# Designs tried in a protein design chat: VHH binders against Putative ABC transporter glucose-binding protein TsgA13 (tsgA13). Part 18

Target 1, 363 residues: Putative ABC transporter glucose-binding protein TsgA13 (tsgA13), of Haloferax volcanii (d4gpw5)
Amino acid sequence: TGGDTGDTDDTEASETTASEGTTSGTTTGDVETTDGGGPSEGETVNAAWVYISEIGDLGWSWAHDQARQAVDEQYDWLETEYTEAVAPSDSERVFEQYAQGDVDVIFGTTFGYQDPMYAVAEDYPDTVFEHATGYRTRENMGRYMGRIYEPRYLAGQATGMVTENNTIGYVAAFPIPEVVRSINAMALGARSVNPEATFKVRWVNAWFDPPTAREAANALIDEGCDVIAQEQDSPAAVRAASDAGVWTSGYNAPMGQFGGENYLISPIWDWTEFYGPTLESLHEGSWEADAFWGGMETGVPMLDEWGPNVSQEVKDQVAATEEQILNDELDVWAGSAFEGESDEFLFQEMSSFVEGVEGEVPS
Key: E = the ipSAE of ESMFold2; O = the ipSAE of OpenDDE; V2 = 0.75 times the mean of E and O plus 0.25 times the DockQ between their complexes.

## First folded at step 8 (VHH; framework vhh_ozoralizumab_d1)

Design g2 (from f1 with Y102W; at its last look DockQ between E and O 0.24; V2 from the best seeds 0.00; counts 0 for: pae O 13.1 > 2)
Fold by ESMFold2, look of step 8:
Parts: structure tokens; C-alpha cells; sequence
Structure g2 (fold): chain B 363 residues (1-363), chain A 123 residues (1-123)
């Protein structure tokens, strides 16, 4: 009886028996919104995504947009549109324009959209807002993120097993809890199989800056790192490592084509496992603001396919550990300074490195 | 080595139901979209369902929509097809097939399939 699962475990809130019909065609992003009119209850959902970067960034925005395309194909009652390359300082205007139109739900995909969206959500209580990576909510504004530190830990094991110099480079975005959490999880994973592994961190201070991410990767390689990991919204660090012939682990999106023969694996996102159920709840009229925080059991944070030269020994080790995480037999933070901390702390307050990460988190 | 092993086929009366299973091994099952396809006697392959790697998205052609339900149990590495309201024209060998990763949703491509299980619907 225990372990009886006859359906998907990645999204279980609705216990959906069958998918809804044919996908509908998308309405282009340049469609003119109509004055004040809303859709009929339960017949059409108009959804908009606002992205920090181009959907061709081949990373964070790409992953969200692949999921938008997938849900658009899935649901004949869904019309989707998006606006890309929206700086946080411009986002309030974009959210207002959508909220004034016929859009029922607005997804904002970067942390910097939090306060602009929070402000607009107050003024447009009949519009639904969903914010990725943040911590603020309203009755009409939910938030969502995945426990990417779980597949980070797993990719970390792979880095620890393949390094010969015991020095792993990490091209990081910002010194905020989200990124510190990921660095720490990767280091804990690597050191769980290689106690001599150490991490050198370089801060890009941007989510998306391919030239700077490439420069950071090259500098880490010049410092003796023989594995390059990254937390960027593009594949630039992976491409730099590949060009230099060193092992590499990416982030956000499948990166085998960029890592080539030196590709390890990447923590990646499958946002369909969040967007599908969320849009169904909007269509059914049952949506409520929530704080989605799903682990690998949901399918949202996951691992990419392995690179072509990764040994079976590495694959077997990571698979065994993944099974432990999925079965709640392994706490990523166990034995570390962060063991027993609440999800709130992990989400908002982690500001120091674990053993094996060089230096201090910048202030 | 990628292995897909179907079971659950058999003889059933029109209007009846069957549940097919597919046991997967040799790959990270939870990372792949999966298909059921079928081949009726003397016919080519016909796609009958697709499910995303996490199971949130499913697709069906009009010929089976509303009657068939694809599902998966990633903890058990098993794919299922619940077949209801079966008709004589559903008689076929049914194959479990490994599809694309989620980012290629709806591509219609697969690279491995099982040996198949026979479903016969007759009065």
C-alpha cells in the first residue's frame, strides 16, 4: 500500500484525471486590449508573462517561455501573451497596461518586479498576479518558486566527483539569500562525496550579463578551477567553460548544446508543473493567492540530461541521492549550520557560506 | 540500456475497460515525456496519448479523447493508460514510448518503444 502512486506526483493539488482538449492559438503580444471588458467566467483565461530578459536568453526567461508555449498548446480556453526585456524600473507601467486591459493573470518572473507588482495589485484587485522568487503577497497576488537547492546539491555531487584540482568555480548573480542558498547547497553536495572540494565564487551582480559572466568564468579557470558552475540567466559561463575544455554545470535550462563534451548536468526548471495547475485553477474559478515552494517531488526543480562523458559512477551516485531526496530521506542541510532552519529563513535570511566556500558573502 | 515493458493487455468486450502499465528502466524516467502509441492489424502506428515528464500536461487525439487517460508514477517508474468505453476499432498492439524532455512538448518524436501489449476488443 505504501508507495502506491497511479498518477503524476509532480502536481497533485487538483488530482486531474484527464487533460483538457486541444490547444488554442495564441494571441500575439501586439493585440490591442479592449476597454474594461473581461472574459466570461470560466470560458477564456487571458494570461500575460513579463520577462526581465529576451526569451532567447537560453536560460531563465527561455525556461518560463517554453512553459508558456506548452500551456498555450495544452488549453483551448487559454490566450497567452508576453513582454520581454522589461527592466524592473519599467515593470509597473507594463503591469498596469495589462491590468487595465483584458488580462486575467499576470506572471512576473524576476525578483525586482516584486514591489512594482505589489503596488499595481493593490490598484487592480480583480486582476490576478503571480510573482516568481519574491516574498510579498496580496489576496490577488501569489508567489512561486522551487527548491532549486535540491538539484543544486545533486549537481554539486557531480562536480565533487569529477574535479581533479578540488577547486570549483561558481559564477554567481547577487549576494542575496536565494543565490547564497544555491552556492551552499552545491558545496554541501560536492563535499558529501569529496571533502577536499572547495568553491571560488565570482559575483556578476546581474542576473543576465553574458559578457561579464563569460569573463568571470574565464577568471575562475585562470585561478585553477577545473569545474565551472553558474547561477545566471544565460548559458554564457557554460559556453566559456566549454571553450576552455573544462567541466561545466549550468542552470535554468538544458545546456548540453553549450557545454558539449565537457557538460556535466544542470539544475533546471520545468515551469509547466506550476503554470498548468495554476491556470486550471483560474479557469475553474478556484485560484487563491499562495506561496508555492515546491521541491523535486513536484517536478518544477529538476536535473537536465547528463553530458556525454559523465561516468556511470557519477550518474549512479547522483541517482541514489536523488531518490533519497524524493523520499524525504535526505535533508540537504543536515549536518550544516542551516540544519533545522525554517523555509522562511532559507528563503529570506541565509547570508553566510558553508565550509568549503572561500571568502565571505559581500554586504 | 533503456527498457520499456508493457503489460495489462487482453480480450475485452465492447464498452469495457482495461488499464495498461509500462515499467521503465535504464534511464531517468521522471525527466522524459512519454507516449502511448498503437498499431492495429494491417495499419501503421497511431499516436494515442502524450504526457509531460512531471505529468501536468497531457494530450490526446480526437479518436480517444474522453475515453483514454494517460498517467504516470515517477516514484515507481511506471506509465499507465486507462482505457474506457473500448470499441472494436481500438483493437491494436499498444506500445509505451519514450518521448522528448518537457521543453520539446508536443514534438511528436520518440526514440525508444517497448515490445507492446495486445488489446483485443470483440463481442
Amino acid sequence: as target 1 above (363 residues)
Amino acid sequence: EVQLVESGGGLVQPGGSLRLSCAASGFTFRSYGMYWVRQAPGKGLEWVSEISSGGSLTKYPDSVKGRFTISRDNAKNTLYLQMNSLRPEDTAVYYCARGSTWYKWGSGTFDYRGQGTLVTVSS
Scores: ipSAE 0.259, ipTM 0.680, lowest interface PAE 5.4, mean pLDDT 86
Fold by OpenDDE, look of step 8:
Structure g2 (fold): chain B 363 residues (1-363), chain A 123 residues (1-123)
Amino acid sequence: as target 1 above (363 residues)
Amino acid sequence: EVQLVESGGGLVQPGGSLRLSCAASGFTFRSYGMYWVRQAPGKGLEWVSEISSGGSLTKYPDSVKGRFTISRDNAKNTLYLQMNSLRPEDTAVYYCARGSTWYKWGSGTFDYRGQGTLVTVSS
């Protein structure tokens, strides 16, 4: 019984759904290049500096102000002003006052100014902000610091060469990456020429405290340190070492006049090589927020003049090493636990001592 | 040993130009502010120009401002002085000098200088 199963040819009409090509109009949003609110080309630039200490400190603030004075004299189109001895708690008000006064650029010169400056920068987008030593930036806020660990390493070599008992003292400010990095760099420098060199660290817990810095230096000397290095805004530790007749290295500013016959050399700043180009860029309308961390090649971090009794052998050794650093032939961190670390790590995260530094970084 | 060797001096007519060079050796040139100084016959040493270690800042006395330009090439350890619109009163021995107080802008103090090069401006 052959059941004739009728092949019902169901011609499924394939409805060709015309996909309407939604022409997504790429609205080329005119990125209005917000003309960064810097002065127009050829106008006067008004610049303000805010200092943590008095410019008479002969240290950190002094070095900044020397550069301010230099650029003020250099550029006829530049007007400069400053406020000194501004506590971080008062800095926001000072920044606002300058911004409201139509200052084109404000330089904040201590780490504690970072957050206040960052806050004010949001409210004043047409004012340029530059913050020293911090890590925060905005479209209208740059940051700057030198690789002072390079000249610190070189000063370290000098300490390593002159020490007779291989015990070097360091009067430190705060147990932060900046200071730890400096201590480590100095120790690595010292040990590069004297593997037996060791470092003792005393913490002042202040950038500028001459009495405590002197006390710390004297304590280190009493512990047998025959070389005193420091990271303070005052020459107090250098003076203490000089009074005791021990070798000494200062910081931030030239300190040879305070170190006497036992002065070595100091890592110091010439901020003219940062402020000058920065202000020029503002005047030309080419300024952009960046993170400056220039080395000795920029001239910003450098060494001061040698003490009067430093041997030619020490000078020659340091000069040779300086040339290697400048030619990228020597990494100061080579052979240390920090070899190959990123700039970010070196800048913000270094929190342990290298070999030869006694003790631990306080938590 | 610190060495500074000046060159480029000579005889030039009033209104003429010269370019002096100073080759530096025996120290890290880029770490120092540099100066040009001059000594005219029978006169004292006169500061002529200053340049910062990185070369971003320059300074001139009024006597040469707008006519002289100091520059440096740190890669070549060389200091330059471009002298334009020269005058008879610019006649002097010109010395390249290393700043002794380079951290103090405009101090005009130096610790080393070369043997000098003679510049004579005469019709």
Scores: ipSAE 0.000, ipTM 0.247, lowest interface PAE 13.1, mean pLDDT 88
ESMFold2 (binder alone), look of step 8: mean pLDDT 83; pTM 0.836

Design g3 (from f1 with S53T; at its last look DockQ between E and O 0.36; V2 from the best seeds 0.00; counts 0 for: pae E 6.4 > 2)
Fold by ESMFold2, look of step 8:
Structure g3 (fold): chain B 363 residues (1-363), chain A 123 residues (1-123)
Amino acid sequence: as target 1 above (363 residues)
Amino acid sequence: EVQLVESGGGLVQPGGSLRLSCAASGFTFRSYGMYWVRQAPGKGLEWVSEISTGGSLTKYPDSVKGRFTISRDNAKNTLYLQMNSLRPEDTAVYYCARGSTYYKWGSGTFDYRGQGTLVTVSS
């Protein structure tokens, strides 16, 4: 098996013509257009990631760091760095420190980094910036996010098919458009196969608070939910559901080991499918700022492996719908109150539940 | 049960082309990086290509780079290897293999392989 990887600093001084030398041969036009290679094409790429939390296990920062590790191992021309536990209020300083150094590209992985990164990108036009989850860009600042609502919809179908009580609990983080989209997509998925399915939501008001997430899951179970889904940076709700013998769907990372015999499936992230091509484009000198908004066709938002007791009927239903998503034949929002809304609205403004989700989004 | 079924091998003249296919079943295909490996007569396994879960990342050894192209169709659970400009040295049994690390790419290891398809390059 091949795959010898090692960092080799092959910084080749770019050949530049410092004078007008004469070379004889076929007459060449006098227009001085050079191939658009910058000094960094073909050179070592130095990349830095800035994480909102400690990397931890199985959360948002963990998923990004898995991809950093994978690309670091795969590309011998790439060197990577990271800084973890950077509060948004400190992030401008961290971005500036990297931009002043030898870093070629900076990845900021949380929404709160948007305005700090936008400001720094103006002052450092030769540095590339990529911002996850946001909506602002510059010539040297791209943005990226995945359409996680696609695998949420699919996991939702599974919840709708396995529920006997027609009541599914969702342990949620914050009442912001990102989380509301996920809840709505899961509910639409469930109701696409079970029109009687309803969702009950409990807000942890934190991305990471395992005791509170477990408490929320148990409360939902006590209220009659026989399936527990979650949007947290830990597997605590999945563990609580497993302990109670209740079907469960996780988030961010594969969680089969925590859901055990009652595990369904989880929407998860594979950021290598974004970071790899992005870093290759930097290495080749072809990078351009972009608004990456990839669905399951890119492999960035995806589903993990089914739990051990999920029926073939559930697997077949979800596979058929997944095929539609991969062939661009499914509009998750069709028939809902959000059909026809712009990407900007769906991304920034979604603040109400679809039919089938109990209650109202807190203000 | 994990199954990987290769097809598309055969006899071809030097300079010719073949397209290999691998039908995957019994696991969530889109969640695994995939490999093509080959075994020439009397030799050990040689890595030929790998592809990431979404298909955006590919890697080849120098011996096949520029001549072979790996691709995947996650909607059809199928892995492909387009082999162009074939040489007698490419004669081997070609195996489709699943990467050992769930949802990751680039580890260089695999845990399942198919039965293989024979490619023979001769006049």
Scores: ipSAE 0.129, ipTM 0.611, lowest interface PAE 6.3, mean pLDDT 86
Fold by OpenDDE, look of step 8:
Structure g3 (fold): chain B 363 residues (1-363), chain A 123 residues (1-123)
Amino acid sequence: as target 1 above (363 residues)
Amino acid sequence: EVQLVESGGGLVQPGGSLRLSCAASGFTFRSYGMYWVRQAPGKGLEWVSEISTGGSLTKYPDSVKGRFTISRDNAKNTLYLQMNSLRPEDTAVYYCARGSTYYKWGSGTFDYRGQGTLVTVSS
């Protein structure tokens, strides 16, 4: 029974569907490099500074204004103006007024100006904005700050070497990462040469309040601090320490003239080393928004001159450590809880004290 | 002790060039504005150039502007003065000097200077 299994060769005609290659025309959108609205090469640059305090504060605003005056003198193509003692709540209006007046660049010099400046920068895309100490940027808004924790560490070493009772006072502004970072850096510096050094912190809750800063310094002295450091826009704490005959370290500007015979050294700013290059870049048409956080290598954060009675041993120790920092041989945060942290963390998130700082950061 | 040691001076013909160097020690060089000053025979001290701490700013009198260039290498604690298109009137002892105002650009004042190096421009 030969079952003739008819092999029906069903030749399935494979329809070769010609996939039409849709040539997606890569529209190379000419990114019109929006020529950042800076002045054309060779034109006059009009620059404005906005200060939180009076330039007569002999501290923060003074330091900025010294740099303004320096660049104003240096560059024939630069015109400068400033407004002082501008509260953050009034800063938006001041920024708008400058932008409407065809100022090419506006420098806002306090943290509280960040949000107002950020808002105004959106409305004036052809004006350049530079914000000190904040974290926000735009296409037309840069930010700048120095790594002042480096000279703070060095000043800390000096405090650690001169203290006799291992108790150092710190007159602080606000419990923010910037101030916490400075306190921690100073404490780490002090403890690097004196492991028994401890820090007491008093908060002024202001950048510029000379009466309260003096009171805070005196209270720390009454508590047994034989060295007074500070983070204030005035020399009031330094003067208080000098009057009491205790060692002192200032901040922001040279304060040796106020510290007398017990003056140590201060972390200070030379903003000329930031404003000069920044303004040149604007004048050349090469300015771009960035986040400047230069260290001592830039000259922006630095130490002032030593007090008259500081020993050579202290000076030599600090100089050796400064060289290590500049050569990337020493990390200020090494051996601390903040070792290996990102620059972003160090800049914006540091909210706890290192070992040797008494108490807790207020919430 | 603050030390400033100038070098690079010598005899050069008019139109020639020299590069002066100043080795700094005994202080934090990078924290100070620096100057070159000169004293010609029978004349007073003349300011020649200034440079800021980081070197971002430089200043010159009209007498040397466009011919002289001040620079610094903070890693080497060294100040330089490149002198081009030298003239007989540039003949002087050149001194490296530290700014007297630790913090202030353009103060025009200095507190220390070296022993100087002689520059003679003569045919």
Scores: ipSAE 0.741, ipTM 0.884, lowest interface PAE 0.7, mean pLDDT 91
ESMFold2 (binder alone), look of step 8: mean pLDDT 83; pTM 0.841
ESMFold2, look of step 9: ipSAE 0.108; ipTM 0.605
ESMFold2 (binder alone), look of step 9: mean pLDDT 83; pTM 0.843
OpenDDE, look of step 9: ipSAE 0.725; ipTM 0.883

Design g4 (from f1 with T101Y; at its last look DockQ between E and O 0.23; V2 from the best seeds 0.00; counts 0 for: pae E 9.3 > 2)
Fold by OpenDDE, look of step 8:
Structure g4 (fold): chain B 363 residues (1-363), chain A 123 residues (1-123)
Amino acid sequence: as target 1 above (363 residues)
Amino acid sequence: EVQLVESGGGLVQPGGSLRLSCAASGFTFRSYGMYWVRQAPGKGLEWVSEISSGGSLTKYPDSVKGRFTISRDNAKNTLYLQMNSLRPEDTAVYYCARGSYYYKWGSGTFDYRGQGTLVTVSS
């Protein structure tokens, strides 16, 4: 029974699947360099400032407006406008009005303008926006603030050297990281030269409230503070201290004229060193949105002139420390709970006091 | 102690150029606006130029505008005045001066000045 095993030679036809080489057309997406809608090189730049308070506040808005006037005088290609005493709730309308009027750049000069400006900036991509003190940015929206904690530290040293009872008063605005950072920097400065120095803080819950600021200063004096510092947009606390014959440090603008014989020194702003270069960059077509946080090396945050009765010893100490800060030889936060913290933390997250500041930051 | 020391003055012909320097010490130079002022024989003190603390802004009177340039090197604590197209009427003692914080930009007010350097423009 010869089983004829038929060798069925199954010739498996190897279908050569021609791999169609999908030429992935590298669409070189022409990144249209969206020519940032700044004025063309050599054209007039139209700039607007929006202020939270009156320029007559002799403080924050005044300092900004002094810089506006300075750049307006400096540059023949610059036209400037401003609106003062704009509440945050009304700021969106004001920004939109300027943008609709073909203003090239709008400067918003208070924290409360951040969200309104951010919203308007989306609708006007060809207008440049610059926001002071906030953290939000867009392609057409920059932010700016100085490291005022550096001159605050230096002013703090002066307070630590002149206090006789080691109790320093601070008239504060709001319990936000900006203000907390300033208080802490001043306390660290004071304690660097006087480890026994302590700070009492009173909150005004406003940037500009001269009557309440004066009341807060007087209350601190009644509690035994022999030095009064402040973070207010007015010289009211400085005047109160002067009237009481108490040492005083102001803020934002030169305040020696209000501090009298007991004037010490103030952390102040020269915004010309920010607005000038910023406007030049716009005029040259090189402006880009960034987060400016310049220190004393920029000239934006600085100290004003010493009071008439401040000793040479105090001046020499502060000058030596200022040189160290400027040479990156001294970290203001060294030895504190905030040593080694990031700029982001220092800017946005600082919410507790250093040693020597009495009480807690209100929640 | 605040010190300002001017140098670079001398005799120059009309149409010539000079560069003045001012060495600053005894204060944080970069924190101050700076000025050049001059005093011609028998005349009062005249403001010649101003520069902001960081150097972003400069100002000149019409008498020297387009001919003089103020600048600064904050790392060297030095103020400069480049003077071009000098005229006989530019003959004066030139002083470097420190700006005052009590006054706004462009005020021409200062609290300290150097001993000066003599510039003589004569044929």
Scores: ipSAE 0.563, ipTM 0.821, lowest interface PAE 1.1, mean pLDDT 90
Fold by ESMFold2, look of step 8:
Structure g4 (fold): chain B 363 residues (1-363), chain A 123 residues (1-123)
Amino acid sequence: as target 1 above (363 residues)
Amino acid sequence: EVQLVESGGGLVQPGGSLRLSCAASGFTFRSYGMYWVRQAPGKGLEWVSEISSGGSLTKYPDSVKGRFTISRDNAKNTLYLQMNSLRPEDTAVYYCARGSYYYKWGSGTFDYRGQGTLVTVSS
């Protein structure tokens, strides 16, 4: 069996353009997007993405922009543009600017965009809006998110199998249901294979603060944590663990180069699996506002590639459990305090830790 | 050890159909974009399809568009190519290939391929 090794693209430069409307990717013409010609002929779809941060943060915005680039290449009928580093307080103006132009669909990628987008969607009923992570909708405004707690559980199993101290550190963002859910899922995963595993949590109180995330990781390592997981929009905690020779699991983006020899695996996003079908439905005229809540079966929430030193035993355990999740044979919450809770509760209201996580969620 | 094993090739009449399969092991199949590529006798490799890691995006050159359909089953670690309306120029060894590890859908690069399965389209 032979193989080929392709070049790595090192030109992922960030856009520094302010919140004014920015066009990127109007030259999509080289992609092979037609499946045979018949149903794909139609109007151009103009799509815009609005990001909370610069793309080059290797986090949430980066993951969304990878998918924008993929769909831009795939569809000859699609034109894409984006605006990065848009604070929620500025987002209403950015959404209005796009809606006043020839943009057919606007993707707002952070919770803080919910109310601004909801307001603009009322004023521009012929424009489609899609909002990530929120709970509000309109006839012309859908919402989307993935069940990242599924790959979190799987990464958790890996942490439980590799820890020797039975103490796993978690560098967390905010004590909100989204983050508490991820911590709990990871702890349940670890304890499903190692009942002695215990999690210590440190709160950065920011999504993106590399110096503080690094300090939190180092503090957890100093307390005896021999595995560092994180929920941040940067690789800083992964780098800190790697520098200390400690196993590490990242988030959002592939982090093998930052974790090096100590890289375990990361829960990551492939938003292509949401954006592709959504944009096709717009092109076909069949789009309807919906509440997308996809698990690993959709390919949106997923696992990164394994680190170089992860044993086959760990890989086999996680693969077996993943197969159960994909076949709807395992509920991540089964046997926990959260078994039987509604999707609304899991999404909006989870505010306490499962067994094995030290302390209480800050009030 | 990365392993890609193709099957389903054979002899078929022009206008006929075949379905190729590729069994993947030794890597996290669902995390990779996948390709079908082919090599006709005495010619170089030709790209014939690409599919994203979750299967939502697919891409074809004009030479096969509308006749070939790529798909994947991530629960079974299997890639497929449904080949319809086959023509003599489709005669080739068909390989499944794993996209490069940087998640660059559409880059046209791959780092592993299987041993291939022969498809012969002849009257």
Scores: ipSAE 0.011, ipTM 0.507, lowest interface PAE 9.3, mean pLDDT 85
ESMFold2 (binder alone), look of step 8: mean pLDDT 84; pTM 0.845

